VH-VL binders against Probable Brix domain-containing ribosomal biogenesis protein. Designs and how they scored, part 22

Target 1, 224 residues: Probable Brix domain-containing ribosomal biogenesis protein, of Pyrococcus abyssi (q9v200)
Amino acid sequence: MMLITTSHRPTRRTRSFGHDLERVFPNSLYMTRGKKTIQELLMEAYDRGYERLLIINVWKGNPLKMTFIKVHPDDWGYLGYLYLHGVKLQREMGFRGLNPIREDMPLVVTTAKRVGLDHLAFAQVFSELTTGKFVPRGDKSLLSIADKYNTDVLAVIERHPRGIVVNFYRLDVTKERAVGPLINVKIWIMEDGRRWDYKEAFGIKVKPRRKEGEAEEGARKDSH
Key: E = the ipSAE of ESMFold2; O = the ipSAE of OpenDDE; V2 = 0.75 times the mean of E and O plus 0.25 times the DockQ between their complexes.

## First folded at step 12 (VH-VL; framework fv_anetumab)

Design v3 (from w3 with light chain S36H R97S; at its last look DockQ between E and O 0.05; V2 from the best seeds 0.00; counts 0 for: pae E 17.7 > 2, unsure alone 74.5 < 75, placed apart)
Fold by ESMFold2, look of step 12:
Structure v3 (fold): chain C 224 residues (1-224), chain A 120 residues (1-120), chain B 111 residues (1-111)
Amino acid sequence: as target 1 above (224 residues)
Amino acid sequence: QVELVQSGAEVKKPGESLKISCKGSGYSFTDYWIGWVRQAPGKGLEWMGIIYPGDSDTRYSPSFQGQVTISADKSISTAYLQWSSLKASDTAMYYCARHSGEVYPAFDIWGQGTLVTVSS
Amino acid sequence: DIALTQPASVSGSPGQSITISCTGTSSDVGGYKYVHWYQQHPGKAPKLMIYEVSNRPSGVSNRFSGSKSGNTASLTISGLQAEDEADYYCSSYTKSSTYVVFGGGTKLTVL
C-alpha cells in the first residue's frame, strides 16, 4: 500500500520505526533512503504499484515528522504531515520478529469507544493519508469490526493528555493487546487546509525551551 | 454553568459504611476524568484517585489503593467515593474535581466539598 | 510516593512581591513536566491559579506569575493585596497527568 523511507542520515530508532510501520501497513515496503531524491523515490514507488510514499524525518535521534505523498508520475503531490511528540516501538511493547503482511486485506482505521470530535476527524484524516478504511467505532468491539471488514490490522485513534495517539493491532498475532508501533501526534496538517494542534485543542501553552546547540541563538528565529 | 455538586456533610461512627457523591452538570460528563482529593482538618491536599466515567478506568494513589472505592454512574453524571468501614482517621473534607484532559491538564473545576466526621 | 516540598508559610506587606517555591524531582517537577498552582481560602474549595508552569486561566489576575528552573517551580505574587491571604498548593504528576501529586501547601499571610 505504501513505500516507506526516511530522510537522509536516519538513526537506528528511525529505521526501526520505519520497519515497524512496514509490519502494520498491509503490502508495504521499507526502503533505505540512501542518496535518492524525492523524484527518484516517486518513480520507484509508481513502478512498484504503491499509492503512497511515506517519509519519516528525524530530529535529534527521534522521529519528528511523517510526510505523506500521493504517488503518480505526473500528478503527484504532498497530502499531509504528522508532527510527533514521540513513538513507542514494537520491541518496546514486547513484540519482536513480526512479519510484514502480504495478504490482500485493508488497514482499518477506527477509534477508541469514547473520543472527542478531534479524534474522529483525525481518524478520517489518517485513513486518507494511508489509504485505510475509516470505520466509526460506536459501541462495536475491535474484533467485531475486524471480522466485518475482513482484516487483521486496525489502527486505533486514542485519547492522550498531550495529543492524539495511533496504536496498531495485529489480530493474527494476538487479540489481547496492541502490538504497536504507538504514534503520539502533536500536530497534523493536510495540504487542503485542515489542521489540528494540541496546544489549541487542549488550551495548552508551550513553555520556553532552550534548544541544544548555540547555532540558533537569535539568528534563526524567523528564518524557518 | 459547569458545576460539580457534592452530597451533604456526614457524621458517622467508626465501622459504618459511607458513599458520597459528586454530580456533574453543564458539560459532557463521560469525556473528563474526575478526581477525589482529601483534606484532613488543618492539613494539606492529598490526591486519592481518579476515574474516567466513559469506561470506568480508575486509578488510585498508592496510599489509598484498597482503602476506598471510586466509581461512577454515567447515566446520571455522578461519581462516587465509598468506604466499607470508616475509621476516625477518615475525618476530613473530600473534594471531587474535574481533570481537564481536553482543555488543559489540571483540576479546573472543583466541587464544594463534603465534610465527613467520624467519631464515637 | 513522591513529595513536593513547599515552605510552610510566607508573609509580605501590601504592595510587595513574594515568591512561593515548590521543589520536587526530575520525575515530577523537573524534565519539563507541567506544574500547576492552586489557591485556597479558608473553608473554600481550591482554585486553579497557574497551569503548565506559567499560564493563567481566564479570570486570574496578572499579578500572579509562575516559572520553573531545574526541579523547582515558583509562584510569584506581585502587588500583594489582602485577598491574596490564603493557602497555596503546587501540583505535578508522576506517570501521566492522571496521577497527581500535591505539595504540602504554603500559608501566605499579608501583614
Scores: ipSAE 0.000, ipTM 0.412, lowest interface PAE 17.7, mean pLDDT 84
Fold by OpenDDE, look of step 12:
Formats: sequence, C-alpha cells, structure tokens
Structure v3 (fold): chain C 224 residues (1-224), chain A 120 residues (1-120), chain B 111 residues (1-111)
Amino acid sequence: as target 1 above (224 residues)
Amino acid sequence: QVELVQSGAEVKKPGESLKISCKGSGYSFTDYWIGWVRQAPGKGLEWMGIIYPGDSDTRYSPSFQGQVTISADKSISTAYLQWSSLKASDTAMYYCARHSGEVYPAFDIWGQGTLVTVSS
Amino acid sequence: DIALTQPASVSGSPGQSITISCTGTSSDVGGYKYVHWYQQHPGKAPKLMIYEVSNRPSGVSNRFSGSKSGNTASLTISGLQAEDEADYYCSSYTKSSTYVVFGGGTKLTVL
C-alpha cells in the first residue's frame, strides 16, 4: 500500500505514530527516514511496489502534517496534505504491539453514522490519499462492511469538536472498539484545489497565523 | 510521573480579578487538552471548558462563556483560569484535568484542586 | 447537548454488588456513545475509574466495571468495601456537541 516515513530527526512519538500507521495500513512499511532525500524515498517506494509515500512531518516534537505522495516513476507528485491537531497513539488507546497487516486486503474508509457532508467529503479524500476504498456507512455495522469487502481494517471518519477525526478499527484484534491511532485533522488540502479548514467549517475566528508559517516552512524545507 | 499541580487556595472579594494556574509535568503538555472543572460547595462537577496548549484552541461551556478566560503557556507547561471580576457565586473548588485522548475525552489526570473563596 | 441523569444516592452493605446508572437524555439520535466514570472522595480530586463505558485504567480495582445498554450506562461495584464510599460521576461527550457533560453525581453509602 504505502511507504511510511518521517521528516528528518523525528521524535519518539512521531516514530511511534509511524509504526502505528504501519499497523493499520495494509501491506505498508514504516521506514526510518535517516538522511534520505524524497527522491531516494520515492525510488525505494517504487522498487518495493508501493503506490504511496507518506511523510509524517514533525513540528516541535509532534506529528503536525501528513504528506501523501503518489509513487510513479514518470508521474510522481504530491497528492495532498493533512494538517493535524494531534494524534492519539495505539498504546495510548490500550493497544500495544499490534502486528502489521501483511495479508492482501483493502483499507476500507467509511464514516461514523450520521455525519455531515464535510465528513463524507473527507472520507473520500482520505480514501484517495491512501488508496483505500470509500464505503458509505449508511445504517450498516462496521462488521458487515468489513465482511462485505473482505477486510479486517477500517478507517472511520468521525466528528470532533476540533476538526475531523480518523480512527482505525482492526476487527482481527477487537470488534468492540477502535485500536487507533486516532488522527485529529484540522486542515486537509489536495493538490487539485480541494480543501477543508475546521476554522471555516466551525465559524471560528482565525487568530493571526503566527507560528503555523514556521511549521509549513519546515515541512517545505524537508520536501526539497 | 504524570501530574498536574495547581496553584494554592485563594481568598478574594467580589469585584477582584483572579488567575489560577495548572502546571503539567511528566508528559508532552502540548499534546493533550486541559480542562477546567468547577465544583461548588456540596455540588457536582461542572465542565467549564478546555484548551489545547499546542495551539491554544479554547472551547467553553455555554454556561461559562464570557464568564472566565482559559489560557495556556506551553513554554512552561501551564494552563490558566482567570476572572476579571469575581462574584460570590464563584466560590468553589476548581480542578484542572488532562484529557486521555482527542476524542471522547476522559479526564485521566487531575490536579489537586484550587479552592477559591469569594466573600465580602 | 446531552444531559446525564444519575440517582442521587445508592447504598449497599459490605460484600454486596451495587449499580449506579447514568442515563443520557438528548435530542441527538443515538444518544451518547461513550461514558466515563469518576470516583470522588470527600475533599479529594475526582479519579477516573472507567473510561469508554467499560475500560479500567491501570491501578483501578477489578471490582469496578462498566456497561451500557441503550442510553443508560451503568457502573457496577462488586464486593463493596468501606473505601468505596464516595461520590460517583458519569461523564460523556456526543459527536453532535462540542461539550463535555457530567452527571449530577451519586452518593454511595456503604452501610
């Protein structure tokens, strides 16, 4: 599915988050970034047969941004970005040492029940970013959806008072609750111009962007 | 050890301003919401609001909106609750607490509380 | 927003099992998803006893358990001990709201 890595010199928490994602994205691999360039990473991702490169950008010691890149030798490109409020790690949710999914199965992306249009839009975007399969939730149980699509892993888009949440279910581990990681998204931006901002969505007065610019600049520097 | 330590008890008069503090330690202060909870004498717990120290995003209970100000200084891992003008009805124990996670927050760590007494 | 209703008081004898209910009243379809429970002894800060309906934090006795049916969450304390005498609060959040809500609290007396 995807090669997962971080910006240079990631914190322990960021590394943990990368590993958590490896455990919920089917057929994916977390790789230590080291000193590798994006081009080197792309080549490695391609050689390994991955369709996506995910870079977790760190700011002030925390996961700040998820950058999704399409892996193709002739047509690599940025697909989109998730700007994060924060994450809850699997260990923080009571799950430690989950094994990665090595079986061939799709990542099903769905929503919680009775979500808004923004959540549906994001679910579609998230499926595009991850090469997952978007499945409308309707009144169906997660188990029924999983059975239908022969998967053990679901990304569920949920409401949050601050942004949009992505949570992950692994039905091979537990059917009772999400295993995480929980990803709280404040902004998503696609290269095609689609975007969403929680401040706009929630009518929150935009405080002057002081420090967000530095984080974006840091993320841009790592992309060159 | 993960802990929240609050400032000491306060005795104030009506009309006075007050700012109490909650200092976090043993964890990444910027990664967790901090909430404030009021408990009037002999009464139940009342959620006042929360702040995310990472970006200072703040949410208030409708009952406390405009009545108090919640803030944080992430450089010193401290959250604040403040009043511009205290009322006798503000007499209560005030707790800060850390959210256990981003969604469906449980308060897993609590401060020891700050007693605020407002009397003429 | 949801409102959480608890009984004002419950009592039990040592060794008995007691249950405290927390009923969510909301116009929101589906009610409240997760409920947390806190214990508060007199003069002390609340302590998280159960999170997300039925999970125990580390260090919490296995005598404490939680469940939910419909819009009613329940805290069960088995093998009641004198030390269990305290106030208990349920709390919840709904996806349709932006607020944390506490129940009114239940005073547990051990007879």
Scores: ipSAE 0.006, ipTM 0.496, lowest interface PAE 12.2, mean pLDDT 87
ESMFold2 (binder alone), look of step 12: mean pLDDT 88; pTM 0.922

Design v4 (from w3 with heavy chain G101Y, light chain R97S; at its last look DockQ between E and O 0.03; V2 from the best seeds 0.00; counts 0 for: pae E 16.2 > 2, placed apart)
Fold by OpenDDE, look of step 12:
Structure v4 (fold): chain C 224 residues (1-224), chain A 120 residues (1-120), chain B 111 residues (1-111)
Amino acid sequence: as target 1 above (224 residues)
Amino acid sequence: QVELVQSGAEVKKPGESLKISCKGSGYSFTDYWIGWVRQAPGKGLEWMGIIYPGDSDTRYSPSFQGQVTISADKSISTAYLQWSSLKASDTAMYYCARHSYEVYPAFDIWGQGTLVTVSS
Amino acid sequence: DIALTQPASVSGSPGQSITISCTGTSSDVGGYKYVSWYQQHPGKAPKLMIYEVSNRPSGVSNRFSGSKSGNTASLTISGLQAEDEADYYCSSYTKSSTYVVFGGGTKLTVL
């Protein structure tokens, strides 16, 4: 499914998150980034037969961005980005040492019951980013959905007070609760122009993004 | 049962400070926003502000910015609304309410209200 | 001023259907898809009746329904009962400053 890696010099937590994702994305692999360039990563992903490259970007020691890249020899490109409020690791959810999924099965992407249009939209986007299969939830149980599509793993889009949550179920592990990781998304952006911002969606005043460049110039002036 | 329980009625004089409380129970207090709503006698509902107890992210209505302080103690599942100096115009019923992501973005659980009377 | 406008009062007889409107007057009201309705009886806390324009929480009578057309949301109460006599408030979100806004409220009288 996808090659998963991080930005350079990831924290332990970020590495753990990468491994957690390896355990919920079917036929996926976490790879240590090291000094590899994006081009090298793409080559490796392609050689290994992966359709996506996922880069977990670290900011201030935490996973804050997920970058999805399409792996194709003739048409590689950025697909989209998830900006995160944060993550909850599988170990933090009470699950340790889960095995990666090596069987051929789809990642089913669905929603919790009674979600909004934004959640449905994101579920579709997430399926596109991951090469998962979007399945409308309706009134169906997760088990019934899993059985229908012959999968043990589901990504479930859930409501959250500050964004949208992606949670993961491994029905081969437990049928009772999500195993995680829990991903709290605040912004998603697709290269085709589609986007969602929780602040805009929820009517929260958006502070003007300080242009990243202006903060560095102010700190240099005071040191002189 | 999910509920919000507010502190009792207050009778104060102008210039006095006041802190009222709202305690949540029956749910994960840190996962839901808590809002404060004012209702003056015979008047409508006025949104004052909201706090996320998980990280104390606080937002105020422009009308109440600087006039009140909203805080929370997640260790005891309690949100607070406080005044440094009360005015007669602060006389009102004050409600806390849970901003639920399950029925987002609506207030699904309300406290019983705290009546604050400010009179000389 | 970002405001939701409601009629001050509406009335109906038992068994009738009444509608309360809520109109956003400001372009800053960005959350019409998130219109909520609250019922408040005298001396009681508000109760959520409708969320996201047309959804009923658990335990709310199916006599209550919500809809929206353009910048106007509507609460419809069918089969009006004496117990429905209360104040009703619409609520939504603003993009610019207030996050949450309430309408002025509508007093419903059952005749």
Scores: ipSAE 0.030, ipTM 0.612, lowest interface PAE 3.7, mean pLDDT 88
Fold by ESMFold2, look of step 12:
Structure v4 (fold): chain C 224 residues (1-224), chain A 120 residues (1-120), chain B 111 residues (1-111)
Amino acid sequence: as target 1 above (224 residues)
Amino acid sequence: QVELVQSGAEVKKPGESLKISCKGSGYSFTDYWIGWVRQAPGKGLEWMGIIYPGDSDTRYSPSFQGQVTISADKSISTAYLQWSSLKASDTAMYYCARHSYEVYPAFDIWGQGTLVTVSS
Amino acid sequence: DIALTQPASVSGSPGQSITISCTGTSSDVGGYKYVSWYQQHPGKAPKLMIYEVSNRPSGVSNRFSGSKSGNTASLTISGLQAEDEADYYCSSYTKSSTYVVFGGGTKLTVL
């Protein structure tokens, strides 16, 4: 499903987050960035048959941004970006040593039962970014959804006081609670013009924007 | 008041068809699974299958797959259990019951039962 | 797939405590919180007594309690009364959590 890596010189926490994502994105691989350029990463992703390249950018030791890139030999391009309040690692949620998912199964993207329009919109956006399958929640249990779509893995979009949370379930590990990682999103931006900002959503007055770079690779810069 | 009300007792002959009903009231019918449970005379409870009326997702026990049809009409809050050709061994009490896998992971509300007698 | 084994019968005298066991054929009972218990008097529909291993619905006497140890769930009835004489069934889910399994049932006789 995707090749996952970091900006250059990642911290241990950022690498751990990348490995946690490898354990919840089916048929995905975390690859050490090393000296690779973005062009080399795209070529490796294409050669290995991945549809997406995910780059996790770090700032002052924390994973702050996720950049999603469509992989294609002639039609590659940036798809969108998540800017994060923070993450919670699987080990911080009590789960260690989970294996990557090597079976061919979809990532299902859904929501908690009681969410707003912003969460529904983001569930669709997240499914596009990840090639996941968006499934409206309605009043269905996560277990019935997973069984219907023949998967063990769900990304669940949940409410948060100042953001949108993505939380991952691996039903092959436990049916009782999420395994993580937990991703607390403060801003998301799609290259097609769709976007969301927690300050605007919660009525917080927004100062004029400043754009920030994604790293030294010449990626586009967007600011909070 | 939350209720499941089942259709009345049936006396049938082998080979006849039958459709029995289970009408829910007092709650959002499409928000809960409805299961069917068989109890042969003097025997225990056997789960036959379950349906989610909101989208008609239907699951059968392997023992009953292909032997009965479970369906629902959400417009009238009613679930059904149907046989195309009854056998004498289908003589039993049949219960419908409400189940919620997330809120109340158990059969919390049961219908009064429908006695089906297949003889002669 | 998953079978739940109960003793065929159990008996006790008024005022005693009795326990009915429910054992899975795998570690599924030990790994899940979704064990329920039902009481059925003759001629009546089953009644939910315990859900999620140990929780009582409203209206169920606190004389009924549930527990789980390893691959075995237990229903305990303290202060046994004549009205407790009935059949008792445990129930749980398969690994998909959409297929329900009942135990074979236990006849409780109050002496």
Scores: ipSAE 0.000, ipTM 0.434, lowest interface PAE 16.2, mean pLDDT 84
ESMFold2 (binder alone), look of step 12: mean pLDDT 89; pTM 0.928

Design v5 (from w3 with heavy chain G54R V103L, light chain R97N; at its last look DockQ between E and O 0.03; V2 from the best seeds 0.00; counts 0 for: pae E 11.9 > 2, placed apart)
Fold by OpenDDE, look of step 12:
Structure v5 (fold): chain C 224 residues (1-224), chain A 120 residues (1-120), chain B 111 residues (1-111)
Amino acid sequence: as target 1 above (224 residues)
Amino acid sequence: QVELVQSGAEVKKPGESLKISCKGSGYSFTDYWIGWVRQAPGKGLEWMGIIYPRDSDTRYSPSFQGQVTISADKSISTAYLQWSSLKASDTAMYYCARHSGELYPAFDIWGQGTLVTVSS
Amino acid sequence: DIALTQPASVSGSPGQSITISCTGTSSDVGGYKYVSWYQQHPGKAPKLMIYEVSNRPSGVSNRFSGSKSGNTASLTISGLQAEDEADYYCSSYTKSNTYVVFGGGTKLTVL
């Protein structure tokens, strides 16, 4: 499915997040970034048969952004970005040491019940980014969906007060609850121009960035 | 502030050796590739090569392979460009620049340049 | 090998919009897909103006924009100002060899 890596010099938490994703994306691999350029990573991804390169960008020790890149010999390129409020790791959700999925199965992307249009849109976007399969939830159980598509892993898009959440279910591990990681998305941007911002969606007034330039003029007057 | 500071101008004769420097500050020097770019007088920019300071992995332009040596000392956050034997044709401005780390290389931080003049 | 071709010079009057083209001649589609633009004033180091075709670094004026169609990338400068007079270089990357390539540069004159 995808090659997963990080920005340079990732924190332990970021690496853990990468490994968690490896455990929920079928047939995927986490790779230490090291000094590798993105071009080198793309080549490696291609050689290994992956269709996506995922780069987890770190800010202040935490995952900040997920960058999805298309792996194609003749058409390498960015697909989209997820800007994150934060993540909750599998271990923080009570799951440790899950094995990666090596069986051939699709990642099914669906939503929680009774979600809005934004959640549906994001579910579609997330499926595109991951090469997952979008499945409308309707009134169906997750088990029913999983059985229909012969998968053990589901990405479920959920509502959140400050964004959109992606949670992961592994039905081969537990049928009762999500295993994570939980990804809280605040902004997503696609290269084709589609985008979503939680501030815009929720009507949060962005305080105008104070032009930093005006502060210097006031101090000069008092010295005469 | 993130910056690259290069060594001063050099005036040399053909056949002499030269090593110029580029010191990084304000960022983790070992985490970014540093490139060298040549600009002959009145000419365009020419990419020479890049180095990863952490382990000194170096990549050269085919045009400059074997003509120059790029190196780095991470302990002092400094990259180097050196010639064993200068030629008059080496007369140029030399810039070091930080690789942005994007998918395709963009140099987001530049040194002020080092003018190298080689004349008899 | 990837080669980038720019016009030698372009000119415009203050307030006008001008466009500088950068045409790739290489079959390396992956390498030329993302283009960067640099501004260079006389006696100064180049400055990154656009990266990955259309992205502006922090601190770069929104008068500068980038686009690409086919094998031609374009830098557009709107509301041309005297300070925009400079040399402009496009740059790209080779997929196979991790090499950077620059265009020949374009001299922009503000009339």
Scores: ipSAE 0.030, ipTM 0.583, lowest interface PAE 5.6, mean pLDDT 88
Fold by ESMFold2, look of step 12:
Structure v5 (fold): chain C 224 residues (1-224), chain A 120 residues (1-120), chain B 111 residues (1-111)
Amino acid sequence: as target 1 above (224 residues)
Amino acid sequence: QVELVQSGAEVKKPGESLKISCKGSGYSFTDYWIGWVRQAPGKGLEWMGIIYPRDSDTRYSPSFQGQVTISADKSISTAYLQWSSLKASDTAMYYCARHSGELYPAFDIWGQGTLVTVSS
Amino acid sequence: DIALTQPASVSGSPGQSITISCTGTSSDVGGYKYVSWYQQHPGKAPKLMIYEVSNRPSGVSNRFSGSKSGNTASLTISGLQAEDEADYYCSSYTKSNTYVVFGGGTKLTVL
């Protein structure tokens, strides 16, 4: 479903994240970026029949941005961006050597049973970015959803103290817990103008103006 | 077991500095906010401020901004509350408490408290 | 002025139900979906009893329930028992200033 690569000169952690995604996005491929341009990557993705190009961008050695691009010879374009607080790799969750998914099955995107409106909105957005199938959770189990939609792989949008995480389940591997990777979302932006920012989503966001002291402006940086 | 363990009681004189600690265990320390709450003898709870240990994002109550410093050392799962110059009015019980942020906004785990007594 | 107002004290006999109120002093105390309640026995740390208005953490008796109406949240304790004698605090959040507010506390006396 997608061709996955990185910015130029990735670190080992960024490559590991890309490979982890390859193992949870059905029929997807991680490809070394090298010195290829975006246009060259789009041509390769189109020739191989991928619907999306995903680029993982690096900041100070960490995978901190995901760029999603629609693949089409005449109508390609940027779809949206995830800026990340961080990731947790499959190996950090105790899973190593998972095989890629080569069967014809959908990625299902759903939520934990109790989430906020922002999480529901992001589940829809994430399904659009990934060509996944959004399925409302309600009180249904992940097993019942997987059975209905004939899949082993689910992306589950969950609450987190900083807002939103994505966790991946491979029910062919285990039914008890997520395998990862875990994606901790800081900001998401769609090219159609929809967006979300963790600093605007919850009441613990910014410092009050300083009560005393020499500084007139204390907290200038509101996002990273 | 999930717990917050605070440093022991302190008896100080006005003008002295003090740094008290709060060590978290049994959970992912850097994924939860840690708040500090003051309770003067016989009085109610007063929120002082809160820190997210992963990135040190720190928020203070207006009443305590500039009066104390909240910090964390995530390598040892410990948060701190610090005064540069104590006043007699700082005599109180000080609690640290884990706050879940957007998960289910509440202080769900509390330390045992650190009694600070400031007298001549 | 942003505050949460609670009665200073409330009392009841064993087996009765009592209710403790928590009222915001302005509409800017707007975390009504994020109201939490804490129980504190003398000499002990506070304990979370209710979060998000009406949810109980694991291990909290179903005798404790929470609700809200308008700008007022309520904690109700049914089947009152001697061990319920404690101070009770509500807490919420300011929307415009992004920080935590505690109510002044209510001393519950079980007669």
Scores: ipSAE 0.000, ipTM 0.522, lowest interface PAE 11.9, mean pLDDT 85
ESMFold2 (binder alone), look of step 12: mean pLDDT 89; pTM 0.927

